# VHH binders against Formyltetrahydrofolate deformylase 1, mitochondrial (PURU1): the designs that were tried, part 10

Target 1, 298 residues: Formyltetrahydrofolate deformylase 1, mitochondrial (PURU1), of Arabidopsis thaliana (Mouse-ear cress) (q93yq3)
Amino acid sequence: GESLDSSVSPVLIPGVHVFHCQDAVGIVAKLSDCIAAKGGNILGYDVFVPENNNVFYSRSEFIFDPVKWPRSQVDEDFQTIAQRYGALNSVVRVPSIDPKYKIALLLSKQDHCLVEMLHKWQDGKLPVDITCVISNHERASNTHVMRFLERHGIPYHYVSTTKENKREDDILELVKDTDFLVLARYMQILSGNFLKGYGKDVINIHHGLLPSFKGGYPAKQAFDAGVKLIGATSHFVTEELDSGPIIEQMVESVSHRDNLRSFVQKSEDLEKKCLTRAIKSYCELRVLPYGTNKTVVF

## First folded at step 4 (VHH)

Design g02 (from e05 with S57R S107Y; framework vhh_8fcz_2)
Fold by ESMFold2-Fast, scan of step 4:
Structure g02 (fold): chain B 298 residues (1-298), chain A 126 residues (1-126)
Amino acid sequence: as target 1 above (298 residues)
Amino acid sequence: QVQLVESGGGLVQPGGSLRLSCAASGFTFSTYAMNWVRQPPGKGLEWVSGISSSGGRTTYADSVEGRFTIIRDNDKKMVYLQMTSLKTEDTAVYYCARTKTVTYSYYGTTYTFDYEGQGTQVTVSS
């Protein structure tokens, strides 16, 4: 019969909500009441109000009973509040119900970031579905990365590019069903037409501490400049090269005792960690737009 | 029954100003949030600005913040868009929209409108 003990405790599941609007009295109360009125319990609540700007940012983590507060109703209730305040951002994720974000990974010759992401993904530490890998470099089928992709049924698309023909229309077709893109050392500059045609977020790893050392060979530029810190930057891609809003940065100390080889090794290690952390932060709704070209990261 | 009628568009030189107007009828205007959205030549709809039902809250796209001002007059059932420092990239058909929900995010842009007006053409050209 499907008759079971009705005294069984409800299964509570985690939800995350991020909110951004013009600052106003009562926003925190309205958001908190929305969760509490349905029997939800707030586990964490972060708020940011910039000192000289009348804007409000929040991120809440909560648990709730999906029988009492169905997933569609969660969306409707938060959308009602978003409309009330003219919100720019109001996003809810329920990881146990919502599908994982679908991504494609783009890379060129270097694969250390791709390899790190594949291992974190396999270990369940990267909360995405990898739809495909796209490269403008051909790879031998007997390499570690190609064998890994084959074992996991992840397609690898070789798309030969030149400075004159970046094959952006072909890439757009390959990535049409993704939620966002990850550039894991993809060394071709994506055009404004590509970014508008894709219309979704693109996250890049740059092997330098932005805004310093833009463009090619940042580790060598840093070595030649005699820096005492080397870094990596993960950022959103915009039409302006290496100038999109920053999501995450990692740094490591260097000295006169480091040679160029040790700079490159430290750079690669920082790139792997920086990109993985940025993607995890994005998937957990921790990253929100701030001002013209900045981020709030909770 | 619901009607939104835009006006005030025209040809203007870069750096110029225009004031767009939207006359609403057929619904209780004071209970709805209102928006301006635009469609540049050959592109999709782009949200520009929003104003709460009371007029106490306004929001703007980053591309227009500091240059455009949205205002409403509930007694006259009007919403306005004051445009200053106009750029060639502001060239578009501008629509007044009665909004149900608007959500913009790094995680995707979602906006829904109950009704849209007929539009008014703004051309910024030398």
Scores: ipSAE 0.063, ipTM 0.412, lowest interface PAE 4.5, mean pLDDT 84

Design g04 (from e05 with S57R Y106W S107Y; framework vhh_8fcz_2)
Fold by ESMFold2-Fast, scan of step 4:
Structure g04 (fold): chain B 298 residues (1-298), chain A 126 residues (1-126)
Amino acid sequence: as target 1 above (298 residues)
Amino acid sequence: QVQLVESGGGLVQPGGSLRLSCAASGFTFSTYAMNWVRQPPGKGLEWVSGISSSGGRTTYADSVEGRFTIIRDNDKKMVYLQMTSLKTEDTAVYYCARTKTVTYSWYGTTYTFDYEGQGTQVTVSS
């Protein structure tokens, strides 16, 4: 509702808009004019036009008065521009008005990524609502992670899986009200039927520098191969194992003086940082599809 | 207080027609895009159709394209869904919903919706 008290100074709030279409004259001007015409102010503006492709990507950060430019009108105004240019993507987020993305966290035996995400979430540095945690491993109620979840009212669902039954239908039911899923060292392969049935984004952390060392135990594979860099990769999950579009990667130097335990420790530190950065980037609309299996990351 | 009240559902034979209505109150109706979503028996919510705040743009799910028409009347604060050539697969509880956010997905773009009405039951059966 509109206030009748015009003596109160407008509170300007931040918004983010991402745009992807075929390249054309005047796109930047139309997008900028859309914001300026409603009294908005652009704080940041990134553009990417590939040298060998006639496509346009932009991400703008702006501030605006939600009284003068209501949230639904922001969507309609950008959608009008999207229709004009036949846009492939046109997405707006207004963090102070829009609900946080709802996520579920899936994990197996290792919990270092879950613990890091919970710490960042508690510190206000991870802009999500955690609906639940799902694991194919049972956890004792007196562990630090289980006490944390109980204190914050976050359900933990133990879903016992076997090679014959991954209980994907049960998991689909548990995650039906989420905006996207996070695999925080979930060691079961999600089927094409699961991905199609879920129909939304699934973000994974792989404890290796993709495209190298796919599959299990990449830290040991790297150690045995004598690498001088190890890494972690966060990516969108596709039907093909460890081959989805990459969101974020982190690396650390290693040498002949690092034993296998040192490799594992460095790997775990990279994994938790890589995943939290990827999730934050995704929530801030920094990640857009590029070509068939690549990303633009602003 | 935001209120969305759906009506117009009922029992209809395959190939028949129904018109659903949604009465909105408690918000500035003319500034919100509106949608119809449905929940078939034993399944999750499915988006059906959307209409822009001005009524100048409409969109439809592939399963209903050419059979359903979404209309709005901003003066009366109403949104309607005209359904024709109904199929047994259209059996569901239908909900009226405000557009909340357009979200990106690697598998396509989707809308998030705000709905709190009790819905209206549509049953297509011979």
Scores: ipSAE 0.016, ipTM 0.259, lowest interface PAE 5.9, mean pLDDT 84

Design g05 (from e05 with S57K Y106R S107Y; framework vhh_8fcz_2)
Fold by ESMFold2-Fast, scan of step 4:
Structure g05 (fold): chain B 298 residues (1-298), chain A 126 residues (1-126)
Amino acid sequence: as target 1 above (298 residues)
Amino acid sequence: QVQLVESGGGLVQPGGSLRLSCAASGFTFSTYAMNWVRQPPGKGLEWVSGISSSGGKTTYADSVEGRFTIIRDNDKKMVYLQMTSLKTEDTAVYYCARTKTVTYSRYGTTYTFDYEGQGTQVTVSS
């Protein structure tokens, strides 16, 4: 019919593939041939092979015609390669076809990270669906952040916590339909039972340069220690406090001319940028597990 | 609770045959691709063979192609490895492994061989 007879240029759409397996001869050729054989074109290719470990990591960005290479066949073709190489990780994402990741944002009293993420999300710079915001602090309805959430139909759940009851079962129910969680200055420690019950990735922002200055008041610890760099760390949450695999770090110089207030202000600016970059990298499949407690970030 | 139980290994002479079996439980077997991997003495894991969720496509390592056949029975939740013309180099512990189907609703991450079983020993010697 009509569609078959019309002169149409192929509509090429972007795809991303990440791959992790034992190192072997010909992997790059097999991955590139898979894309090329279906008329796809590789726009970017990044490879990492560690010196002391026989493992292979790659991330490719490509464009392809979804009529010639249907989404389900893209999955099947890359899965065939994954099986051939015994892959530990093989993920394909097509942002224009695949649903956005659903997230919930958890915070306590400080909201600078939430505000930054909401602005980036509104600008189309964070490829997520925000399902809700959860806080153990009540907020006045006339604050900028509460009015923003109301305008965009994003629920805010005030979950009052005590030292005797962290309300973790209630939080698990609220986040059951999310793909991952973001802790945007949530100051309560999530238990191992919570993490096991949730069963998915949780990404945190810590207002200090890990592995140094774990726990409370890292800006004050850094000031007291006389450091010359202050920073923020975004990492995966594990049962061990402030010790999960690091995704992103940002730093700024400090000197004897900076007082504690200056340290705190610089820290807050780094925190919001660090978390936003980490979430964007995660959603773009740039973050891959490496060893027992490390990451590869493309 | 995902469980994979391998069986059928043993001692066999070069040129002999064995049939390995893997019984799966705790997941929707028909939606997952299945694999056989092996670990020879003193070496790392080597992928041997894979079969698609429907059984319509099979793949083999170059070292076993033409000698091994992978088959599955989705109704019985079983995967099998028929081994013929066995060589001393085939001596290994053989594991049944589930491949997770790629998903886009969680983490953006999928792992192959997340649910390796306990293994079954194959020894090829005179």
Scores: ipSAE 0.006, ipTM 0.251, lowest interface PAE 10.1, mean pLDDT 83

Design g06 (from e05 with S57K Y104W S107Y; framework vhh_8fcz_2)
Fold by ESMFold2-Fast, scan of step 4:
Structure g06 (fold): chain B 298 residues (1-298), chain A 126 residues (1-126)
Amino acid sequence: as target 1 above (298 residues)
Amino acid sequence: QVQLVESGGGLVQPGGSLRLSCAASGFTFSTYAMNWVRQPPGKGLEWVSGISSSGGKTTYADSVEGRFTIIRDNDKKMVYLQMTSLKTEDTAVYYCARTKTVTWSYYGTTYTFDYEGQGTQVTVSS
């Protein structure tokens, strides 16, 4: 192209496309031909067609020359196919060109999930831009987490809440420029009005193996019930408490030799790993809606 | 308040032609992509053709490509489907459908048909 001379090989860059529509003959061929016709090469292609539903899911990873197939044209070409099939989802990301997803992190008193996310983010292992941290708990400026946030220029917003006033309008204003929200042990229930007003995805970590042990103190509930597996669940937030579509789950064995403190410690270790995996999976376009309240995860 | 009214269906012989019309009212027509979808007897709904809000881009199902043409007139708030070389397999109720971008889906946006009309019957038989 014009930005490359004939003595230099074109730089091929990775792209990801996810697609969800009603099942029809020829979808794979149309999607593959779209990439091939523009000189792209498919590196990976996953397809899911559920046995009892007339729906189609795909995720493709490909490489292409952005000079020959400009980023805006990639969007237009996949949009044309999306309109053809009445697609429910058709999303393209080109990680080397597209801005990272902007997130805000919400938490209450416990910060183990926040700390893990900040460490993964600093290591370049979490592909997001952190716009701010919001908490309904005040934190001393000399704590490790507060010094970390200050060093990296990440604002911390203390938003004092009561049962009568969850300050949701204030939180909505703080998160207006984010692409999605992460609840990293935020222990206030977000209302249906908040979820409608925000209008984008909200991902939560629950310190229990859903759909069991909903609500408060799931590690204690599990201990009292004599379970042999404990877990953590990351899920999309819906109006119904701890009932949104599940993104990721992690489990660990427990026995009669584990006391309540051991249950809590194992739970916290699972929570931080589960949440970071779920967010990475989401950012890589691996998670798609399936049915009313399920997910496809590629 | 929002209305899509289809017309132009009927009985036609194989190899014949029909032009379907869809009259839109109750919304800003020029901002929406429009589609034709059909439902054959005893089968589910299938997408036939789409046209961008400006009319600059058109798309077709493989089964109708080269035989059908979708056109719109934003001033008249009309979308049309010109059908040629009709086959018995084209027998269906044809619906005009409006496409809407929805921000509630995963990753921010999706395209769905958020309104369709009452339909017009096309029967292709000898």
Scores: ipSAE 0.077, ipTM 0.457, lowest interface PAE 4.3, mean pLDDT 85

Design g07 (from e05 with S57R S107Y Y111W; framework vhh_8fcz_2)
Fold by ESMFold2-Fast, scan of step 4:
Structure g07 (fold): chain B 298 residues (1-298), chain A 126 residues (1-126)
Amino acid sequence: as target 1 above (298 residues)
Amino acid sequence: QVQLVESGGGLVQPGGSLRLSCAASGFTFSTYAMNWVRQPPGKGLEWVSGISSSGGRTTYADSVEGRFTIIRDNDKKMVYLQMTSLKTEDTAVYYCARTKTVTYSYYGTTWTFDYEGQGTQVTVSS
């Protein structure tokens, strides 16, 4: 090496950049040149330009030397391009440098989704920091889930709710330092006031294939309706019940040979997988808003 | 260390003019979009105006459109707000702010502002 270069081999680290703006000539070239000019190498590049809308979406994965292209300079270089194109979204994440997203998990009586997320988190497969678990159901300290939370120092907050008092102000205080919320079978409807007060993304798992079976007991509704596919849907929470933009869906075949218990078991298996996939996709910057109630998922 | 130092505020009569200045240091000024935000007495923060990193694009809140002009000088690391036809409703502490992007997929792009919180007081008195 040169007088300003390291005497050891550079450590190349992964980065992710997502970009959304009004469509224009030269965007791909400018974004690609930004990475290449600093000695970065693009490993993957996805682009979406809708047929009937003059908007541009991209997601790039690249590797770079943080000595030659410091983390602060990466931000500055992409911000320069974002300002030039009036970008609606321009986010860069470097997983080895940037802090993990902080989340809280909300649930009611059923805990299969929470248990799956805790196991994925422990295995290093969910890139989040779990700040706490909040439930409107009390749990005995000797249950498997409560012992897990205690071993890992994750607080469990029992917040007793009624139809007259959902304790939303107390929940807002508990979640104030989170980056987003996960509803892992939380069965109370969050108000528009809560959503506005929180001001960040809330991701839900619905134990039915939306938009068909909204509300309570979707597996039973599906069984009674004689469906041939059962599913689970992960979506962003909006004020309208089970109607927010969809992030992920999973399906499984069912037949006249499946009883209600089989429907419920298949549903639970789909729910836990659907939610963990949605959260992982969100954390990897794969999910972007599209139109009024849609998503782009890279 | 990022520093933004606002100046140029004062007491002015309705219909008058003021020029606010912001001196930037501790970062590569020419790569950041810059903004002016204000806080009226007893109210929350209100975004006023923005200018792109090159100065080629400017944006304004409806309440100030046609009355205020945002300008930058990248060589001097300065951003300015030229205020004309001042109204009593323009009375506020004015802050200079760097653009910081935070994306939340469902809510779209949330533009946040970095500023030192020093500000400069503008009082429009009849």
Scores: ipSAE 0.015, ipTM 0.255, lowest interface PAE 7.1, mean pLDDT 84

Design g08 (from e05 with S57R S107L T110E; framework vhh_8fcz_2)
Fold by ESMFold2-Fast, scan of step 4:
Structure g08 (fold): chain B 298 residues (1-298), chain A 126 residues (1-126)
Amino acid sequence: as target 1 above (298 residues)
Amino acid sequence: QVQLVESGGGLVQPGGSLRLSCAASGFTFSTYAMNWVRQPPGKGLEWVSGISSSGGRTTYADSVEGRFTIIRDNDKKMVYLQMTSLKTEDTAVYYCARTKTVTYSYLGTEYTFDYEGQGTQVTVSS
């Protein structure tokens, strides 16, 4: 080139696009051409077409020049394709431009999942902004977790609940400016009214390997049942208890030599890792609904 | 106050033609993009076609591209869907929809339509 600016390579930034629609001829070509026509380069492209269903899923990772393909134009181009195919899901994310997802963390007495998420967040390994922590349990100000929250300016809201008053309207107001909620061992059942009022995704950690051992004390249920694997499950919250679509599961072997205490300890270790992985996968657009109550995970 | 009234559906043979009409009232029609969506028996809503507020831009689902034409008349507050070369797969209730925004969520894409009408039934029989 004759000038320095003409010889400088453009700064290419990563983008992610997920797509779900009824299966049709040429979808892959249309999506690929959309990226290539604007000078983008596809780094990864995953497709799932179920044998028995006329539906299409894809997730693409690409790099592009935001000067040649502005962020608003990326949205318009993919939206045009989404409308053409009547897409059930079409989401574009550009991590270096788009704001991080804002979350609130809900918990009860146990805080091992919260502590893990806070440490991963501090280390830059959890790609979210934590707006607040909400608990139906009061915590002493001199605990490690409370000092951590204070140091980082993360509000902790103690919302005292009773059998007759779950204070769901108060919780809805506290979480109004969030993109999704995380239940990190929150042991109250969220009502259908809460879920409708919130209107966004809620992700839970269940300290058992679903669909087995729903409800309370799943580690004890597993111990009593003589299982050889224990696990933890992260899933979307629906009105039906511990039955929403599964995002992530982690397992560990157990034997007759493990007592209940060992089961609980192994369970807690799996829970904190499972939840962190599920949240990361969600933020990276890896999890899509499949069928009535299943997921596609890319 | 906002109303969308669809008409023009009916029973037609494969390869036939129909023209659907949508009469809009209760809003400034010329400032809104308009759409046709359909619901086949036992299935969810499928977007079919869209037209910009001015009529200068149209878009179509791949399944109807080249067979359907969307037109609007801002003076009469009407949107039309001219359907040709109809197939049995086109059998559905057809709805006229005003689009304010398209909302995308991780769990699904929600096409935000202000007031789907009662619909008009199109039946294409062999």
Scores: ipSAE 0.016, ipTM 0.207, lowest interface PAE 6.2, mean pLDDT 84

Design g09 (from e05 with S57R S107Y G108D; framework vhh_8fcz_2)
Fold by ESMFold2-Fast, scan of step 4:
Structure g09 (fold): chain B 298 residues (1-298), chain A 126 residues (1-126)
Amino acid sequence: as target 1 above (298 residues)
Amino acid sequence: QVQLVESGGGLVQPGGSLRLSCAASGFTFSTYAMNWVRQPPGKGLEWVSGISSSGGRTTYADSVEGRFTIIRDNDKKMVYLQMTSLKTEDTAVYYCARTKTVTYSYYDTTYTFDYEGQGTQVTVSS
């Protein structure tokens, strides 16, 4: 077919900037002036300065003209300010220009989190490119999830694992071109060697309200303990089991009227929502490191 | 003007040792993580080792862990790579590299560098 070109005036596009440094006088003014000097308009600006710590966090959303302020110059201008303040984090994302984050999804037997993420992704609600799915469980080709993956051209890699052989080198090769990993109920513990070899962020969903009920079967542990709240936790993966910095948590009330099946069902509903929220927050630059094992979430 | 100057390379026999040095200038050295990267003949860049801005954390590629040690002296604005038990596969040009401070990542490894030095050649042959 014939291609139609239209000539239009420069259009304004959205950008996001996050900033973290030692606290100092004038940071907000310098960051705001940077955007304003190039004709950008700030739509939202969040700042966090902890009461007892000499650190500064900000996240700004703005619109700008990419003709007047080219994408490479946006990076350069913010890098100049980052250098001045010795910033630990200063990152710009422009969703209409920048490539989506590439992810791989790892899971074991349970697929409710994978299914939720695939539905959100299909609906344009999850701003990632899914490079592949990796599982230590084989799945029949005619299941809903396998047919979905085939229809969308997403490879599924069955990697059979045992306690003695986690096949981490094979997994590292499969994920080498990803920006971060998502563990969607992957039940093998990733070693410190895997985390060093991968060298990028890994985000997990734990089917319990951390720091309580670490390890296996947290819904059953909660039921047996007679709790009145159950929850799910999404967190960064570290070498210490179920102890990485928390990104997102969701909770639901339970009572004496809930049996074990009800606990499991409520848990699964929380898990899939918690994980998708955490991934969306990460992709929107909302999650920043804080202290030794904490996060700031804007 | 940011400048990184490597030194200490040379010809050494297998099993030998070398100490590489990197002198930094033109920036606040103590606020940046520093790295060593290498380029073997006919191959791409390979990350070797990293050290946090304070020196409190170090990381190594599997191929060099236990044989190489990265250290820094913030007062002298120097980073070093102590290499022991050198193998022929360690033959490469070694570069000192500054971590880009403007990153979005919880993990403390370096994916990109915003400045690198001129390099120093290490040749391991018998």
Scores: ipSAE 0.032, ipTM 0.425, lowest interface PAE 4.9, mean pLDDT 84

Design g10 (framework vhh_8fcz_2)
Fold by ESMFold2-Fast, scan of step 4:
Structure g10 (fold): chain B 298 residues (1-298), chain A 124 residues (1-124)
Amino acid sequence: as target 1 above (298 residues)
Amino acid sequence: QVQLVESGGGLVQPGGSLRLSCAASGFTFSTYAMNWVRQPPGKGLEWVSGISSSGGRTTYADSVEGRFTIIRDNDKKMVYLQMTSLKTEDTAVYYCARKTVTYSYYGTTYFDYEGQGTQVTVSS
C-alpha cells in the first residue's frame, strides 16, 4: 500500500545502476520494470551486447523518490534481479546518500598528477575521500604538496623501498580500508602477491600511449622514435607490466620542433588530465570489464 | 571475520528429503542476499537457489524448481535449503554463499564469501 499526496512535490534524487551478466531474453525489460514499478524515471540507458560473447552490459541513470523507494529496497530489488541472472556486476550508487569511495594515492618523485587530483578533489570535482598519500620518496614539509596535505588533514606516509624490499606488506596495511588505489606516477612495480592480497581495483597512469612505449621513460622513447602524437594512458593494474585494461587515453601533437623537455611537459599535462578523467569515470560506474583484457566505457 | 558454516549433508536414497542449514556470523546478515550453490563431482559450480535480504523473494534453478525451498531466519542469522524428491543428479558439495555484487574489475566472482561446504550424496 502506497498512498500518494499530490499536494507535495517529491524530492527526486539521481541513481546509477550498472549490470553485467550472461545475455538472456528479457533483461532490459526486467531492469526497466524494476525502476518503473517504484515510480522511478530513467534518464539514460546504455546497453552493450557483443556479437560473439553472449554477455550483457548496461548502465542506467534514473531519478527516484527515496521515500517511495528506500535506499535499502533499491539494493534489494536489483540484487533479486542480479541473482536470477547470475550477474558478475550489479551495483547501484546514489551519490546524495552513499559514502564516497575511499582511495589512497601512491606516487614516487613526480607529483604533478597528485597535485591535479588534490585540486580537483578540493573543487568538488573528484567524488572520493582521500585516506592517505603513500610515497617511496621523502618530501620537504614546506613544499606546496606537503602544506596542502597538512591543511586538509591527509596523512603522508614515506615508505622507503629498495630493490630487495618493496615494503608491500606495510603498504597493504596502510590501504586496507580503501575501496581502490590510484598510482599517480608510482614507479615501483606492484607484485602479483600484492594485487592478490589487496583484492580490489588499482588504477595507474602511464606517461605513454599504450600499447606502445611500455616501461620506463616513454616520453624519451617517443622522442627518439620521432612520433607525431604523444599520449597518456590510464589503465587497471595487472601482473603484466603496462598491459592492464585501458580506461582512458589522451593525445597531443608533437613535431621536430619539440625538444625532449617539450615532450615531457606535454606528457605531464596529458597525464594529469587523463588520470583525473579515468578516476571520475570509474566513480560514476562507467567502466566495466570486457573480455580477457578490455573495458566497456559508457 | 565473515563466517558461513554449513550442516545437514549426508547420504540419502533417491526420492528422499534433506535439509541443509547455514549459520552466518561476522556481518549484518539482514542486509545481504543469500544463495546456495553446488559442485557435482568433476563439474564446475552450479547456482541452485537465492533469497533476498528480507526473505520476501526467492529464486530457483530450473533443475530444482518445485523440489527445493530456500528460507531464512534473520533473527537467528540462518539460511536453509529444504530438498525434496532428491535425484542422483543432485549429488554434490553444497555451499552457502553470501552475494555482494561489487563494482570492481577484479570482482567478477559470483559470490564474495562461501562456506566450507556440506556433501550430499543421493544413492541406493
Scores: ipSAE 0.048, ipTM 0.421, lowest interface PAE 4.0, mean pLDDT 85

